# VHH binders against Uncharacterized protein F14F9.5: the designs that were tried, part 5

Target 1, 296 residues: Uncharacterized protein F14F9.5, of Caenorhabditis elegans (q9guc9)
Amino acid sequence: TSYSTSNGIRLMTFNIWNSGANVENGQQKIAKHILMVNPDVVALQEVYANVTRNLTLMLGHPWVAVERNHEYPDTAILTRHVLIPNTNLSTSGAVGVKIMLRTGFMIHFWSLHLDYTSYGPYAANNKLVDKLDQIMAGENVGRGPQIYEILNLPMMKKWMEKVEDVPIFIAGDFNGPSHLDWTEQTKKIHGDWVIRWPATKELEEREFSDTFREIYPNVVSDPGITWSTVNKFNPEWNYTIPEPQDRIDFLFYKGPVVPYQILTYSGCEKPQRIPFHSKNDYPSDHFAVFADYTFI

## First folded at step 18 (VHH; from m5 with Y52F)

Design e7
Fold by OpenDDE, look of step 19:
Structure e7 (fold): chain B 296 residues (1-296), chain A 122 residues (1-122)
Amino acid sequence: as target 1 above (296 residues)
Amino acid sequence: EVQLVESGGGLVQPGRSLTLSCAASGRTFSTYAMMWYRQAPGKQRELVAAIFGGSTLYADSVKGRFTISRDNAKNSIYLQMNSLRPEDTALYYCAAGWTIGYDEDLEEYYYWGQGTQVTVSS
């Protein structure tokens, strides 16, 4: 059963792992797990063409969707509320839209999937890497610029001007860790590096709150790992090198809301690790993340 | 830190009911999901039910038979188990954590009870 408060909203980010292509009946399972969590809004990543149409059909009325304006959408937003027409925004790695909740509240919501290339933690855990620039390579040319692109959109600036009245949520797969998680307290598990990851740092500087870190301030006891459910060892090295496990899926917010719960999710059935993942009930290599907020 | 103590396990015949209790002490667990896990001999630990906020989640194998609930005044959660089957035999664990599901690599981040044995046998 799902719980909905009159002044509440549940948001979810869900990387659906190439639209469920890596497991049997993947799209059905995606829909299943969305319904199990029963969020008001879902940020989807790795969305193929026409997949949102299938998902909305499986989810049923009143679920609707908007996609990034591209042949390969990649990012999409699902909601069981009302999408405001002609408010959708697209960037290289994100889609945004204005949503009217059935309770009458309005929100601005972003789903993002930042560039996956040159994943920083790989370099950080490489003993041959001794320069920060080597770790930041993907941040400088990909993920960082994509965050700036969102923030610099004229309409986003307008949203920011009205943030006291209408909250802004930014949810998605950042393909990079948080500056809040890579600290002096955790450096021993990060190749002795303390990294201010630009994507999350930029959002903080713009006064967005990381919901998970707000609810769970202890980075050691509550790491909030979202990568990975199935990728535990790097297949490029014949599964001999452990895959860095990090929190890379986030829910950020700014505006008149207060979070009171945030959780990661991987279903009731334990996902089997790669390469034995084909029959997994949970269809993603990411933990999903969902959070509950109250409007104030 | 949260301490969890399970109770209510025992030997029952198939078709009977049993209620498990989990009492939490220490830090408030209001932000965590509360869960029941079980582990049968020779099998992996599996999530049975979860309660988070006003929402509940059940494994397919127990859906319609088991009910998870919470009493905030008593800092406790419960698992009402109806129509018990031999395959429900397991050590049942109460847990609190920031993740719903099970991963051996993340087990250390849960607060766990000691477990209570449930045996369903004719």
Scores: ipSAE 0.915, ipTM 0.958, lowest interface PAE 0.4, mean pLDDT 95
Fold by OpenDDE, fold request of step 22:
Structure e7 (fold): chain B 296 residues (1-296), chain A 122 residues (1-122)
Amino acid sequence: as target 1 above (296 residues)
Amino acid sequence: EVQLVESGGGLVQPGRSLTLSCAASGRTFSTYAMMWYRQAPGKQRELVAAIFGGSTLYADSVKGRFTISRDNAKNSIYLQMNSLRPEDTALYYCAAGWTIGYDEDLEEYYYWGQGTQVTVSS
């Protein structure tokens, strides 16, 4: 299905919505859609215990996995290439590993699932909210610090020192928007707020590139929405209030690669909205994101 | 102005083949996915096939029967439809965009053709 170039790599981030628990045959469908996209590496979020074992069995050789070191993994990395032993790293919201591609190229890859509490856009779209701190509550105590934790790991610093030789990718569900998307141009759809979201801003300050914004610089015409495939209205309000829709799943990179394509993905069959989602072929409430890079 | 123009639709009998064409003008879509959608009367629009970065994907209902291809020199995509069935009857749309799939809330972010009618009937 997928054509792989000798000097190319396809990366995917895929929030698997509680390991497929919200749809019929969810794990099988997760494997199905991974194979449809056929990435080299997948960043998974909302991974239950033993789910990666099941997925690798369904995907077959040579797929392997590494999980965040926690009883509830939450995030994991799948690859059909080679995981370098004793290179896996774990933080509160992420797992990283060194991967050797079958072509001989090496990469450092992070999958993350940042804290989901106090989702900023809810506050931003609340007309009663008039202070930035109310919007930033979850960023300041959760998502921002989690990015900082990754960046300040001793091994990550070593990876950064060698980034000219070995690219670093950071992929995952950030549970927050990008500072690149919440601008003067888009403030009318964001409660009239311009927000410099810390998680993505920190990565920019460390000279990581947002692949989607690099490929699609126009924030109005190409918003790259990843939340949500099925959550369109808030059930807590009897589905009367629209759910804010934003790009919150990202692929960042730094090092000797050039992206040439990035797309969101939600399968061929239209996902039905909550609460009619149980039979969806696409098993997630997030759009997946995948990107193609060339090594230079 | 960017335009996508479909052609090749028509009335055919079951088991026959048909090739749809979509010609783009006004811009190139080097970074976007190119896609074929279809919508039957009273049904939801659905993705039929996509081509992106040298890769293709197909809906389960058309896998093995339909083939999507691209000619960059002509800024066009094609849909070869073999072994057509009555259930393939629909208005077929060519589209370009940054998302593979269909969400009516994101429809405004696609470039769309006007559609070409395919009718499969005995």
Scores: ipSAE 0.932, ipTM 0.967, lowest interface PAE 0.4, mean pLDDT 95
Fold by OpenDDE, look of step 21:
Structure e7 (fold): chain B 296 residues (1-296), chain A 122 residues (1-122)
Amino acid sequence: as target 1 above (296 residues)
Amino acid sequence: EVQLVESGGGLVQPGRSLTLSCAASGRTFSTYAMMWYRQAPGKQRELVAAIFGGSTLYADSVKGRFTISRDNAKNSIYLQMNSLRPEDTALYYCAAGWTIGYDEDLEEYYYWGQGTQVTVSS
């Protein structure tokens, strides 16, 4: 794998599905696919204790990691570059850090994993649901507040003040769709709902750009689905009810960079659906997302 | 909309080489990944190789034998296939899309060629 631009950066978000526990040799496969994409920085979600240590060992020098905490990290950041000491930040659903690239550029980078409870699309696709509040339940108590928690950190505000010099990236599994995807054009596939999803809307209001929507403005032709590689039907109903499929893994950016490519990723081998997923080469129930940026 | 047209397939003996070509027209696809897929009789479609920006990706089964490349001036991608084996026999498809991999539920979001037949037999 080679890069087309020497002054570019490739960023990836990768929910590793309980640290690869749902497939054979899961951690090895996680490392494999990271190396196949070969990003500069990776936002990891669903990271167990000691998993980042294992991954950095498998990836080899110069890979390093920072994690939200040691007991149960959930979120972590891997990079082939330099983590600036004493710059890591933690919230209930995220870890942030300042990274010095080997090219000399600096970035602020967040990996987040927002609350997974009360997934909005389930309510939206339930014909018995007729109130917006029922759809927003998880947003109001979980995912929304977690975004505010990040944005309201004193150090994050300082990062925002310097955003003209040092770009900020927010990457991760939002466990909710984008307000940009649930529109009048797409309401037919979303239970006839147009939803202003708070997490992504809040970032937009802070002038963060959704990289995928910037590159692919057509929500119908390029939906950018990231959920799910394997979860296609609800197991509680003997796999007779379809699982809503949405874009819920994002790469946001603010600052002096320009994206020129963004793609979802699920490996070369086709993932088998639940419950036949144990031997999948791709170790996640999420599509990974990676993007290329140029510093300006 | 992107139109893709494959060519270069044929019948070859094991150990021989073939080069497939895919010509793209229509909508600009500079942001999409370009890919080669194949489907053998009775088997699922599988990703063979992808090219995205300056990066390439290969299935384990073809790594070291196949090379994907792009000519931007000709709006074309190629698949050089060396050391061909009987198990490489398949209908080969050129594709463009925002996702690297294969999911039958997402197939509608790919731009596909019509396919070119590759048969490796003694």
Scores: ipSAE 0.916, ipTM 0.959, lowest interface PAE 0.4, mean pLDDT 95
Fold by ESMFold2, look of step 21:
Structure e7 (fold): chain B 296 residues (1-296), chain A 122 residues (1-122)
Amino acid sequence: as target 1 above (296 residues)
Amino acid sequence: EVQLVESGGGLVQPGRSLTLSCAASGRTFSTYAMMWYRQAPGKQRELVAAIFGGSTLYADSVKGRFTISRDNAKNSIYLQMNSLRPEDTALYYCAAGWTIGYDEDLEEYYYWGQGTQVTVSS
């Protein structure tokens, strides 16, 4: 018998904040919150060596993992479905793989963690610079090139050629906001800047869709903040400067799927802010993001 | 005008059951999560249960005792509370939003009801 059981998929991106090291029993709590969201595939960021081994043991069969190919993985993908052999791709900030769902649908999926050391959004919001060139300098040496690296991999080009057969998802922590969120309408909360942030702009030019902004087009009523649950004032300035609060965790897609829901997630208990965070039930300084899609 | 209106709170004995209702008006919340929160005196507000698409989730303290449900035709959600305990005493709020969890800096992005008191006492 060949009855279809489901034509949907739930994808999650979850920056796990130093692999749970900042929170008591952090890896158990990471696994707990993955199970509470109940996703099919998880993009992880801030993954230390051996952490996916521990997480898949806690999640149980059939959960499996692929890590970025590096001694410090930083990014990984977890799934309860089938990783297709010999489809792993690694870049300086990302890992990609082909996944076959138990229903037979296939996807190409990326977990990204882009460079966080630029001055861009921080400097703009705190009036530390007054020229676009200064803001863009950080983007041009980190996040921008990292997106270019992914898009220009030979195998990624082949995935793009076949995107109408197998959808491509790009999920993760971009460490920078969307060009769709820093607009004339929102500039007063962004240091009076309107900036076309290149990492998200490049994906839009390749016709990837930002799932959150597609479902919630109004940036004022639905900002979609994903950073931070616990960091409201910057610790590098002894908590004297407000930390920019932005949507920096994204789920992008291209291909024969339709999104119908996207939500951020931080568990049931309110996270306590730094430095009182060590007993938090929710183990991250990012909100997780998850979304539901229907295959066409 | 968008409104969330809770009802069904009251004083009950331990071990008894109570059903909370929340009627939404002025819009549908098809893409938002709909949720129940509670806040006991001197405690932080916490998420009790959420319903989103065909899925639900629950706080550990209420799993197996509470059930959230939704009736889309009535634009309403419910919280069935069984085996009530004194520690369930709180002001219960209905909410809708694009985020599951609680962060007081994000409170303006939720739609909130005014709350209904549940008191569990012998």
Scores: ipSAE 0.838, ipTM 0.937, lowest interface PAE 0.5, mean pLDDT 88

Design e7
Fold by OpenDDE, fold request of step 22:
Structure e7 (fold): chain B 296 residues (1-296), chain A 122 residues (1-122)
Amino acid sequence: as target 1 above (296 residues)
Amino acid sequence: EVQLVESGGGLVQPGRSLTLSCAASGRTFSTYAMMWYRQAPGKQRELVAAIFGGSTLYADSVKGRFTISRDNAKNSIYLQMNSLRPEDTALYYCAAGWTIGYDEDLEEYYYWGQGTQVTVSS
């Protein structure tokens, strides 16, 4: 069962792992788990062409979708509310849109999937790495610029001007950790590095709030790990080398809302790790993240 | 000290009902999800039901038979189990955490109860 208030909204980010291609009946399972959480809006990543059409059919009325304008959409937004026509925005790694809730509230919503190359934690855990710029390689050429691309869009600037009236949400797979999680308290598990990850730091500087870290301020007791449900070890070494596990899926917000709940999600059935993942009921290699907000 | 204490388990015949209770003390779990897990002999621990805010989730195997509920005033959650089956036999755990699901690597981030035994047998 789901709970809805007249002044509330549930948002979800869900990397659907190559549109469910890695598990049996993946698209059906994606729809299943969306319905189980029953959010108002879903930020999707790794969306293939025509997948949102299939998902909306499976989800049924009133679910609708918008995709990034590309032959490979990658990012999409699903909602059971109203997409405002001619408000969709696209960047290299994101799609944004204005949504009118059935309650009458308006939101600006982004789904993003930042560049996956040169995943920083790999460098941080490499004993041969001794310079910060080596860890920042993927941030400098990929993830960082993609955040700026979103923030520098003329329409996004307009959204920011109206943020006191209409909240902005940025949700998605950042393919990088948060500066809030890589601190002196956690450096022992991060190759003795304290890293100010640019993507999340930039959003903080623009006065976006990280919902999870706001609700759970203790980074040690509540790490909020979202990577990975199934990728635990590196297959190149016959699954003997651990895969760094981090929080890389986020829900950011700015504007007149207050979060009161945020959780990660991986279904009721335990996901089996790679390479035993094909029959998983949960279709993703990421934990999904969903949060509840109240309009104020 | 934070504690979760389960009660209500027992031996019942198939088709019967049981109600499990979990009482939390030492803190409130207003932001965490509250969950029931179970572990049968020789099997992995599995999520049975979760309650988070006004929402609930159920494993497919128990959907329509089990109901999770919460009493905030008593800082407790409950699991009403109807139409019990032999395959429901397990040690049932109450848990609180920021993640809905089960991952062995994340067990340390949950608050766990000690468990209550449920045995369904003719």
Scores: ipSAE 0.933, ipTM 0.967, lowest interface PAE 0.4, mean pLDDT 96
Fold by ESMFold2, look of step 18:
Structure e7 (fold): chain B 296 residues (1-296), chain A 122 residues (1-122)
Amino acid sequence: as target 1 above (296 residues)
Amino acid sequence: EVQLVESGGGLVQPGRSLTLSCAASGRTFSTYAMMWYRQAPGKQRELVAAIFGGSTLYADSVKGRFTISRDNAKNSIYLQMNSLRPEDTALYYCAAGWTIGYDEDLEEYYYWGQGTQVTVSS
């Protein structure tokens, strides 16, 4: 048995790669790996219809879910704690909810999945690209505005006003790197670019903390790569060009908590690379991320 | 100098037990996971067990037979291996890192021991 402190919480973000469709028994494997991590709350991305119902059945009581309010949910939240009624929020790329832990602690929690088009690292690592606007094509029209959408919801503004009472977590797949990772110290592995990626920068300007980078401030020794477990060489070029590897899955927080551990996770067996992935035990092309916090 | 040193390996008959130890020196790993990996001949390296915060996890093949533990005062981790089987034969590695799992491209971000051999044979 695990011992949980009465004032602790484990949060997980897990892009489930087309709801497990790319791997045999993918939904069963998603549930297995959630149980192996043993989180309190899970942010899911790439969620298809009915998938959260199947997952909560496999995880068992008391697991429950909330999905983004859309015919194609894409994002969802799972928890073994209490979803507070009538607190669900949806945006174009995210779902948020208030959760009460069985210990009585409260959180506000977001699962997000930002726009994937015009992925900046592809342009930045292209030796023929020499203008910033070529790299930023998807940031200022997709990913950046999606963060702004969350922050400007009237109820999110109210959550922010009370953040010193109830912490806010924003977790998910940003489909872009952190401005904290693309610096002068790391430019050699980023096509010689230093870029202030807008989505993560906007959260920093609102005083959200990047849990991974707070725990591991050294970007060289601790890059925190989350993309990709299986895509190491780009299949569009018959596997002859390296796929950019970056940290693009994050856990941000604000409020009265302190993180004390954060880890990426890909199971016990090495994932086989595409196209030989269909029997992988770990069912995703992203590493999952989980973190432990203490309430204060 | 940061070092991880494994000990306790050897030749053992099926059904018997061994305890592996890993002593760390030069650093503590309060935020990293501490882990045991193994690699059998002709096989990929795989995670056997991890300990992180107050939690543990285990590969399916060893769950119920192996127990990972940690002594922070001694800066050490242990692997109690019970009911050993021939398929447990491998070189066992102690490791510390920010990622749980195995990816050859991330090996440089771990601290690794040099390994201790466990051979299960009649």
Scores: ipSAE 0.872, ipTM 0.947, lowest interface PAE 0.4, mean pLDDT 91

